# VH-VL binders against Cytosine-containing mismatch-binding protein 1 (cmb1), part 26

Target 1, 199 residues: Cytosine-containing mismatch-binding protein 1 (cmb1), of Schizosaccharomyces pombe (q10241)
Amino acid sequence: MVFAIRIRQFHTTLVSAEKNGLQKLIPPRLKTIWNQMLVETKGAGNGPERFEMIRQKYKALTADEIQKYKNKLQEQFDAEKKRFMETLRSFTPTEIDSENRRRSKEAHSTGSRYYRLRHPDVPKKPSSAFILFYKELRNNPKLRQELGIPEAISTLVEETQNASKAWKELAEDKKKPFIDKSKALKEQYDKFMKEAGFR
Key: E = the ipSAE of ESMFold2; O = the ipSAE of OpenDDE; V2 = 0.75 times the mean of E and O plus 0.25 times the DockQ between their complexes.

## First folded at step 25 (VH-VL; framework fv_denrakibart)

Design vm (from vj with light chain V29I; at its last look DockQ between E and O 0.64; V2 from the best seeds 0.00; counts 0 for: pae E 2.7 > 2)
Fold by OpenDDE, look of step 25:
Structure vm (fold): chain C 199 residues (1-199), chain A 119 residues (1-119), chain B 113 residues (1-113)
Amino acid sequence: as target 1 above (199 residues)
Amino acid sequence: EVQLVQSGAEVKKPGESLKISCKGSGYSFTHYWIGWVRQMPGKGLEWMGIIDPYDSYTRYSPSFQGQVTISADKSISTAYLQWSSLKASDTAMYYCARFGSRWSYFDYWGQGTLVTVSS
Amino acid sequence: DIVMTQSPDSLAVSLGERATINCKSSRSIFYRDKNQNYLAWYQQKPGQPPKLLIYYASTLESGVPDRFSGSGSGTDFTLTISSLQAEDVAVYYCQQYYSTPLTFGQGTKVEIK
């Protein structure tokens, strides 16, 4: 009985450690030369002095030196990206989705930004019929005109609201193509997920 | 009008020190870098170095590093090229020139300063 | 160092004829981010300082006659005088400013035939 409890504790600790890895996982970003210099000069002085130092270093760079620097930064980014993707592959889509939900809740509570993680081998979730309609609406001026939606919308929020209203008021026969397309995409997605062993 | 005016011709002996000048006018002196270019008699152009008059940042060609000193006095819009000890091989025409932009081409040139070093 | 090599060393051209000067860099001086070649052309008349003619390989400096043109990319560049004039007798230099040290070609002397 004691040996069974120890195996469960090790599995829980390993799962907990693995879960901890996902929580800390942040997508890498390509750094600018300036950003990199900021990191490199950390502790080299007060704010103004540090900025001046960076300014001096930056102005000294020729086109060739800038290109070399950028190449190095790109290489670093690519390496980090690779590690990031490998790490993500070690988690199931379900675990990643769970983490995304956690992150979303936390971001909502704190007002902070969060990075949504995506399993590198999992396709994007299929678009809903409304999203397909909205995409079409954005790219089809004729459709917009037919639906009486202004071309020049000042804000994304207003555009989304107008689209939502238009969708609600849209005749069922006009919705059908989008609904059918969304269903087809979902079926394909589900089939893929099943075949890939993600579900 | 943008102008770079250099000091007059110099005749010196080996071992003597020399400082020649380049005065800029017609533009904001601190907004443009100044470069020095050597031209030996009957030869081509050689970049020596540059200075940012704003903060006196300097960069030299490896061939001239330690051989000359480039400086600037932004209060009088003047750049300088100086030798601590001249050699006969320093006999040349020296041009100051303004960079058109950071690490770029020379858009305006001084008239040149002829330096003759002979025993 | 980037070595700049001009060809020919000297060129004799008849008045009104085309003069062509080539300049080669030992490595590419094309800056991808700006989509520019960091090459300039200068004219130096006897007893005068150099004068800028062309920058970024093909951009004509203000006040320079349109008979002057620059072309090329990467490592191979050309200065062309479409119709040589008497006042064009000079030594011409290419210069790279892609990397330090800044380097000039050896110069090409253009004379009237």
Scores: ipSAE 0.726, ipTM 0.928, lowest interface PAE 0.5, mean pLDDT 91
Fold by ESMFold2, look of step 25:
Structure vm (fold): chain C 199 residues (1-199), chain A 119 residues (1-119), chain B 113 residues (1-113)
Amino acid sequence: as target 1 above (199 residues)
Amino acid sequence: EVQLVQSGAEVKKPGESLKISCKGSGYSFTHYWIGWVRQMPGKGLEWMGIIDPYDSYTRYSPSFQGQVTISADKSISTAYLQWSSLKASDTAMYYCARFGSRWSYFDYWGQGTLVTVSS
Amino acid sequence: DIVMTQSPDSLAVSLGERATINCKSSRSIFYRDKNQNYLAWYQQKPGQPPKLLIYYASTLESGVPDRFSGSGSGTDFTLTISSLQAEDVAVYYCQQYYSTPLTFGQGTKVEIK
């Protein structure tokens, strides 16, 4: 419980000073080589002429140069992700949940996508029985063959539809291992959340 | 039939300028890069540089940067290699060769242009 | 710069016998994103321009006889002529296209013994 006490004290001290930071917090993304070249050429010329210069240089990169760019971008991403996680840890799970609700409301009113935040120290919600089944299908070619599921699935929609149909048609005794595992995972999650003071 | 046809042999004196040509036919000239390769008498192959004929973007080997100019005229499907002031050490066979749309191997080669520079 | 070193510099082989040429790069030329070794082999017969034989270390160019094969990975590569023919008398070059500047091996001269 010492961790939970430190989180509460830390957040009580810092909450008023950093609330605007949470509202603007966005998960980092691994930049593309194109985006990095945009950064490197900032202020180099007219927009269309600048983009043409980047296009020319990009096509002329060797395999070695591409790998060097990717390594640099990965290092930057890893550093940004570390800072992002540290920032999230300075807020309570309740504060993060409130911000997610605010983002969701704003996104739905504008029809746009939003960046959902997750406290790093809170375990992710346990998988449903169906999700556990779906994971087993993905990793078990023999099971897919037994259930008549196409091996060449080209879209997420097709994959989900096939899995859903297979689940609905599966005998109840075949569903039970997944249902039991899902219940066990939820009990572990609920216990952790209570003991950590998050619920 | 893919062909790269180079201009004829040249005999020059030190200090003179020279522009040799490489005409591509039998394919879409602007879809492939053209590279230039030097072979000194009795020696191996040295990459000099490459050009995308579509937009004339060039990249030179450091050993040849500033020593030669690579250019192209896509309207006549022709690439060029040019010296502003030849040296005796420029005596060599010069090949043009077709390259992909990125750094790759050379799939078709011109017949070569022998350049001799002597007093 | 990636240095390409061939061995031997010269090779005399009887008709119908196996010829083996080695090419070593100073750094790996394996491009992980494409799962390919960025190595080509060229044949240059006397008085002629080079001709592409093999690319990606082991893929034969169209029209190249089956007696030619390429193998190896990373830094060590081999060109093999399983049964030498008279028309195979030439200088053979390896070349990497993984990094700039593009570099060729120094060449291996193959002759009839």
Scores: ipSAE 0.414, ipTM 0.807, lowest interface PAE 2.7, mean pLDDT 87
ESMFold2 (binder alone), look of step 25: mean pLDDT 93; pTM 0.952

Design vn (from vj with light chain N35G; at its last fold request DockQ between E and O 0.43; V2 from the best seeds 0.61)
Fold by OpenDDE, fold request of step 27:
Structure vn (fold): chain C 199 residues (1-199), chain A 119 residues (1-119), chain B 113 residues (1-113)
Amino acid sequence: as target 1 above (199 residues)
Amino acid sequence: EVQLVQSGAEVKKPGESLKISCKGSGYSFTHYWIGWVRQMPGKGLEWMGIIDPYDSYTRYSPSFQGQVTISADKSISTAYLQWSSLKASDTAMYYCARFGSRWSYFDYWGQGTLVTVSS
Amino acid sequence: DIVMTQSPDSLAVSLGERATINCKSSRSVFYRDKGQNYLAWYQQKPGQPPKLLIYYASTLESGVPDRFSGSGSGTDFTLTISSLQAEDVAVYYCQQYYSTPLTFGQGTKVEIK
C-alpha cells in the first residue's frame, strides 16, 4: 500500500479576518518543515509515534521536495505576515502601545516572553539619553576606558548595570550631548506622528 | 572495505519468478540506503528504486513501480530485487549500489547480476 | 522528471590530450540550502559496474586520479580529463539526485584516437 502522502492542500481556510483584537495578534514565524509536520501530525499518536512518523516522512523527501516544501512554507509565511501587517495597520499607534503595555505587564507578572507589536508605518520610538549613551559605550572603547568600565563583562545584565552606574556618575556636561540628541530625536518623532495623523 | 556482492547470473523463462540478492559488508548495513539500477544490453543506466534497510522504507521509480519488489533482510545485510513474473524485456544487468547519503550519489556498486529471460 | 543529456555521445581523444564531456539537466539540480549541485559522474569500463568519480558536481571521490575534474552549476555540467590515459577508456555517465526519479545521462563513450 503505497501511502500516497496526500499533500493535503491545506485549504487556507480564509480565517475570516475576524478583527481579532490586538490581544490575539502574534507575529508570524517562518515554520520549518519539521515544525509544520508536527502541526500536521497533531493527534496522530503519542510523542514517540509522531516523531517516528515525521522522521519517516522527512527521510522520504528529496532535495527537490524539501525545496518545494520550504517554498510553500515561505509563501504561507509571507501571506501571514501580510495579513499581520494589515491587521496592525487597522489599529492606532496608541492602541498598539496600550496593548504592548498590557503584554509587558503580563509578561513581567508571569515571567513569560512577549512580542512587542509595532505599527508598520510608525518609526521606532526615539532612544532615551541613557540608551544613546549605552549604545555609545558599546561601540566606543575609548569612552569605556575613560569611564573605567571594564570590557570583560560576562552578562548583559552586568553590562547594563555598569552602564547605569556610569550614567548616574557622569558629569552633566558629558550627559548633555546625549540628552540633546535624545530631545532632538523625540522632537522629530513627535513631528512625524503629528504630521502622519497618529497624534 | 565496503563491498556489495550480488548473486550470480540467472537464466529464466518468461513467466517465472526471480529474486536476486545484494549483500553488503564492511559497513553498517542499516545506515545506508541501497538502490537498484538496471542496464539493458548496450544501453544506459536506469534507477529502479531504493530501500532503507533500517525500516524497509522503499521508493520506486515510476517506471518500475509494481514491476518489481525491493526488500531487505538487515539481519544478514542483504537487499533483494524480486520479480513475480519475468518478461523477455527484463533481460538486463542489474546493479545494487549504496547511497553515500540519503537521496544522494552511489558510492559503491555491486558487480552486477545478469538476468537473461528467453523462451 | 529531470532529463539528463550528455554530449557528445562518443569522443575519441589522443593519449595525453584533454577530454571534455558535457551534461545538461532539464531543470536545475542546485540545492540552495546546501549550496550544492546534486550531480554525480560515473565511469563504467567494459564488463564492470559503474564507478563513482565525482559527486556534488565537483568533489572528487577518494582514490580517483586528479586528472578528473567536474565543473558547472545549475543545469550545465562538465567532466574533464586533463590528460587522457589508456585506462580511461570507458563510458561516462552523469546522474542527478536532486529529484526522483533519479536519472542518468545516456552516456558518453570515450575512446583513444
Scores: ipSAE 0.769, ipTM 0.958, lowest interface PAE 0.4, mean pLDDT 92
Fold by ESMFold2, fold request of step 27:
Structure vn (fold): chain C 199 residues (1-199), chain A 119 residues (1-119), chain B 113 residues (1-113)
Amino acid sequence: as target 1 above (199 residues)
Amino acid sequence: EVQLVQSGAEVKKPGESLKISCKGSGYSFTHYWIGWVRQMPGKGLEWMGIIDPYDSYTRYSPSFQGQVTISADKSISTAYLQWSSLKASDTAMYYCARFGSRWSYFDYWGQGTLVTVSS
Amino acid sequence: DIVMTQSPDSLAVSLGERATINCKSSRSVFYRDKGQNYLAWYQQKPGQPPKLLIYYASTLESGVPDRFSGSGSGTDFTLTISSLQAEDVAVYYCQQYYSTPLTFGQGTKVEIK
């Protein structure tokens, strides 16, 4: 017990130190050829002169040079993405969720956008009872007819509203198969998450 | 009708300078790049370099970098190939040719300028 | 540099018969983004400048007789004259424009047998 407590505190300290890196972590993006040429010409003259030099070199790229740039940029992106994914794997899904909430709160307060992070090994959450019903409704014309759902082509908003209304009006004994299936799927998901050590 | 008309044949001595010309007509001169191609006696074709007449941007084949100067005067629709000091090995036929687009095939060729360099 | 190698160096063909010229590049000249092979063929008759026959490996230039055709992809290309005419006696060059320096094959002289 005492041994377990000391190990837990050590692990908590390491996780706290690593969380500082998580706060600054952003997903990599594939650079454009133009942006790469900006890097390659850093320190070459004033801004207007530098841009004119880049414009001249850019217009004179051969097919071979364009493909070489694209290949190099893709290699750099793949390496950055691999490192990014490994960094995310060093944090728990709970830590990542907390960081996402921090980013969301800060972004809304400052009116800026933020980069939402997702642990690469965490599967998507299982469907809710309503989502299971919605999927069944989309794939079953007879059920749509039974529930009075319009067959006309609808906007996504209208489709969702019709499904929500039908769900609210559905008798409890008709909801139960979807509720039971959703519960079973959630139990399977929770078991997987425990066995994988994500919780 | 697109035409590229080159200056006449030249007979020169080693060490002399030379500037040959290529005048384009029948098209918008600044919209197309001009390339220079050498053909040594009894030999094939060698690309020497290009110029964009719009802004005088040039690019040379490595084999010719520092050996020749390519230039243009867009006000008279003319491109130039220039040597500061000719060598006997510069004896060749020189063609100007228009690209079909930036980096591309040569869709129109000048008639050629024979340059002979001998003592 | 992309080296362009033509074969044969010289070719003798009877009037009305098929002439075939091969061109090989040391690297692919296929540009993925455009879906095109950056290869051209030129004809040079004695005492004349070269004349464009084919670009993008297989597209005939306007005014070129339809007995000329180009084929191939990547590194291997062929110029075909389906029925040789007397006026087709010339040296033929392939040329890549995929990479600098732009390079030509060494030429193939076509003669009437």
Scores: ipSAE 0.581, ipTM 0.872, lowest interface PAE 1.3, mean pLDDT 87
ESMFold2, look of step 25: ipSAE 0.552; ipTM 0.867
ESMFold2 (binder alone), look of step 25: mean pLDDT 94; pTM 0.953
OpenDDE, look of step 25: ipSAE 0.733; ipTM 0.932
ESMFold2, fold request of step 27: ipSAE 0.539, 0.562; ipTM 0.860, 0.867
ESMFold2 (binder alone), fold request of step 27: mean pLDDT 93, 93, 93; pTM 0.950, 0.951, 0.951
OpenDDE, fold request of step 27: ipSAE 0.767, 0.765; ipTM 0.956, 0.955

## First folded at step 26 (VH-VL; framework fv_denrakibart)

Design vo (from vg with light chain N35G; at its last read DockQ between E and O 0.66; V2 from the best seeds 0.68)
Fold by ESMFold2, last read:
Structure vo (fold): chain C 199 residues (1-199), chain A 119 residues (1-119), chain B 113 residues (1-113)
Amino acid sequence: as target 1 above (199 residues)
Amino acid sequence: EVQLVQSGAEVKKPGESLKISCKGSGYSFTHYWIGWVRQMPGKGLEWMGIIDPYDSYTRYSPSFQGQVTISADKSISTAYLQWSSLKASDTAMYYCARFGERWSYFDYWGQGTLVTVSS
Amino acid sequence: DIVMTQSPDSLAVSLGERATINCKSSRSVFYRDKGQNYLAWYQQKPGQPPKLLIYYASTLESGVPDRFSGSGSGTDFTLTISSLQAEDVAVYYCQQYYSTPLTFGQGTKVEIK
């Protein structure tokens, strides 16, 4: 009995300290070349003169120089992402779910967006039948042509609207493969979550 | 019709200064970079540097940094290449050329300016 | 610096025959963001300035005869004249614009055999 109490006290203290870090955790973002040049020229002046100097240097970057910047920034991002994922693994899926609910409630009350966290070892939720259809549409040019979807759509909103319209007009027998696949994926997901103790 | 017209041939002595010109016409001069290319007698082509006539931004090949000055007067659509003190080894043909886009191929070339430096 | 090496230095080809000039860069000149090889070819006839033939390794400049073509990728490039004409006697240069300093090959002189 005493042993169980000591383990719970130690675990509670450690989890509390780590959870405070979880509340501030956000996914890393890949830095732009422009932002990196701002850092590199910090202290060279303020306002329009500094901006114009950076603009001149930026416009004069060769393809080689751009690629070198991108490689360096990608390497830094990959290191940050690795550390971020390791930090997420130090929390339980339940703790991450609780934090996501806290972020959602806060974002709702302030009308802002939030960064939803996902435990690295928890599989993604299974896709709906429509999402499976949408993915197939992106990877099947002949299907896009058969459904009359414009090839030069440049916005996500337009692409989603076209896919939604095509799905609604699709015959039920042509929907069924996607419905069946979605159901099978859900069954697999539920089984994995149950066996792993996540649900 | 895009044209780059260079100043005439020059015969100079070592130690003299020189400024040669390249006048662009038939296009918007400030929208395209101008480069300078040297061709020594019987030799190949060497890029010397560039200028953006819009804001006079310049960039030199390391081999020519501090050896020449590239400038432009956009009010008369003219770029310049200048030496403060010529050497016999500066004897060469000098071309101005327009970039098709930034850091690219040269789509139009001047006729060249022969510079001869001898005692 | 990206070194551009042409081969051969000199080439003699019979009228109407195919001429092939090779250009090798010391590093790749393929720019992934634009999907283009940053390589151009120029023709320089005696007493004349260079003239652009091909850019982005394979795009023919306007007004250039279609007997000229460019191919290759990365570090290895080829200029081909499918049926040599008398007017094609010149020195040909490749040039990279992927990195500074911009560099040219040493030139290949093409002559009628």
Scores: ipSAE 0.614, ipTM 0.888, lowest interface PAE 1.2, mean pLDDT 87
Fold by OpenDDE, last read:
Structure vo (fold): chain C 199 residues (1-199), chain A 119 residues (1-119), chain B 113 residues (1-113)
Amino acid sequence: as target 1 above (199 residues)
Amino acid sequence: EVQLVQSGAEVKKPGESLKISCKGSGYSFTHYWIGWVRQMPGKGLEWMGIIDPYDSYTRYSPSFQGQVTISADKSISTAYLQWSSLKASDTAMYYCARFGERWSYFDYWGQGTLVTVSS
Amino acid sequence: DIVMTQSPDSLAVSLGERATINCKSSRSVFYRDKGQNYLAWYQQKPGQPPKLLIYYASTLESGVPDRFSGSGSGTDFTLTISSLQAEDVAVYYCQQYYSTPLTFGQGTKVEIK
């Protein structure tokens, strides 16, 4: 009986530690030389002094040295990105989606931005019939003309509204190709998810 | 007109100290770096080092590091090259030159200072 | 260090004829971010300081005759005098300023044949 409790506690602590890992996971960003120098000079002085120090350091760099510095930053970024992706692969798509929901709620409540995580091996969700229609509308001037939608739309909002209206007014026979395509894409997606063991 | 005027020719003995000068005019002296270039008799050009007159930042070629000192007095728009102890091998023409840009080409040159070190 | 090698060491050309000087760097002096080659050409006449002719491999310095031109990229560069004049008798130097130490070619002496 005691051995079963220890395995559950270790699993819960590991799951909790793993959950903690996902919560802290932030996509890496390529740093500029300036940003890197800011990090390196942290604590070296007040704002103006630090700025001047960085300025002097940067001034001293030749083109070759700048290039080498950038290459190093790129290598670091690539390494971090690799680790980031590997970490994401250690989680299920369901876990990642759950974390995204949590992050979204928190961001909404605080007014902050959040990073949406995506499993690297999971394809994008298939487009809805409307989205497929909208994409076609953007790329097909003839279709726009047929539907009486002006070519020059001033804002993205107006364009979306016009597309939505056009979709609602579209005859069912004209919607059918987009609906069928969306269904087919969804079936492919579901098949993939099942075969990959994600569902 | 941008001009760099260097001090006159020097004849010295080994072991003596020397300081030669380069005075800039016709431009803002603190906005451009000054480099020193050595040319031994019948030989090519050798970059020695640079100075930023604004804050006296200096960087030397490894071959000249510790062999010479580059300095500047921005109040009189003058850069300097100095030796603490001359060698016969220091016999050469020395040019000061203005950088067109930081770590770039030399757009204006002084007339040169001939330094002769002989026993 | 980036080593600059010029060829030939000396060149004799007839008046009005084309003179071509090559300069090779041991490493590329192309700065990708700016899309520029960090190479300059200088002319040095006897008893005079060097004079800037070309910078960034192909940009002609103000006041320099248009018979002078620079070309090349990466490690291989060329200075061309389209029609040699009597006043062009000099030693020519290439210089890289991509990396420290700044380095010059050994020079090419141009003479009239």
Scores: ipSAE 0.771, ipTM 0.958, lowest interface PAE 0.4, mean pLDDT 92
ESMFold2, look of step 26: ipSAE 0.441; ipTM 0.817
ESMFold2 (binder alone), look of step 26: mean pLDDT 94; pTM 0.957
OpenDDE, look of step 26: ipSAE 0.678; ipTM 0.898
ESMFold2, fold request of step 27: ipSAE 0.458, 0.524, 0.605; ipTM 0.831, 0.849, 0.882
ESMFold2 (binder alone), fold request of step 27: mean pLDDT 94, 94, 94; pTM 0.959, 0.959, 0.961
OpenDDE, fold request of step 27: ipSAE 0.770, 0.770, 0.769; ipTM 0.957, 0.958, 0.958
ESMFold2, last read: ipSAE 0.572, 0.514; ipTM 0.867, 0.853
ESMFold2 (binder alone), last read: mean pLDDT 94, 94, 94; pTM 0.958, 0.960, 0.958
OpenDDE, last read: ipSAE 0.767, 0.768; ipTM 0.956, 0.957

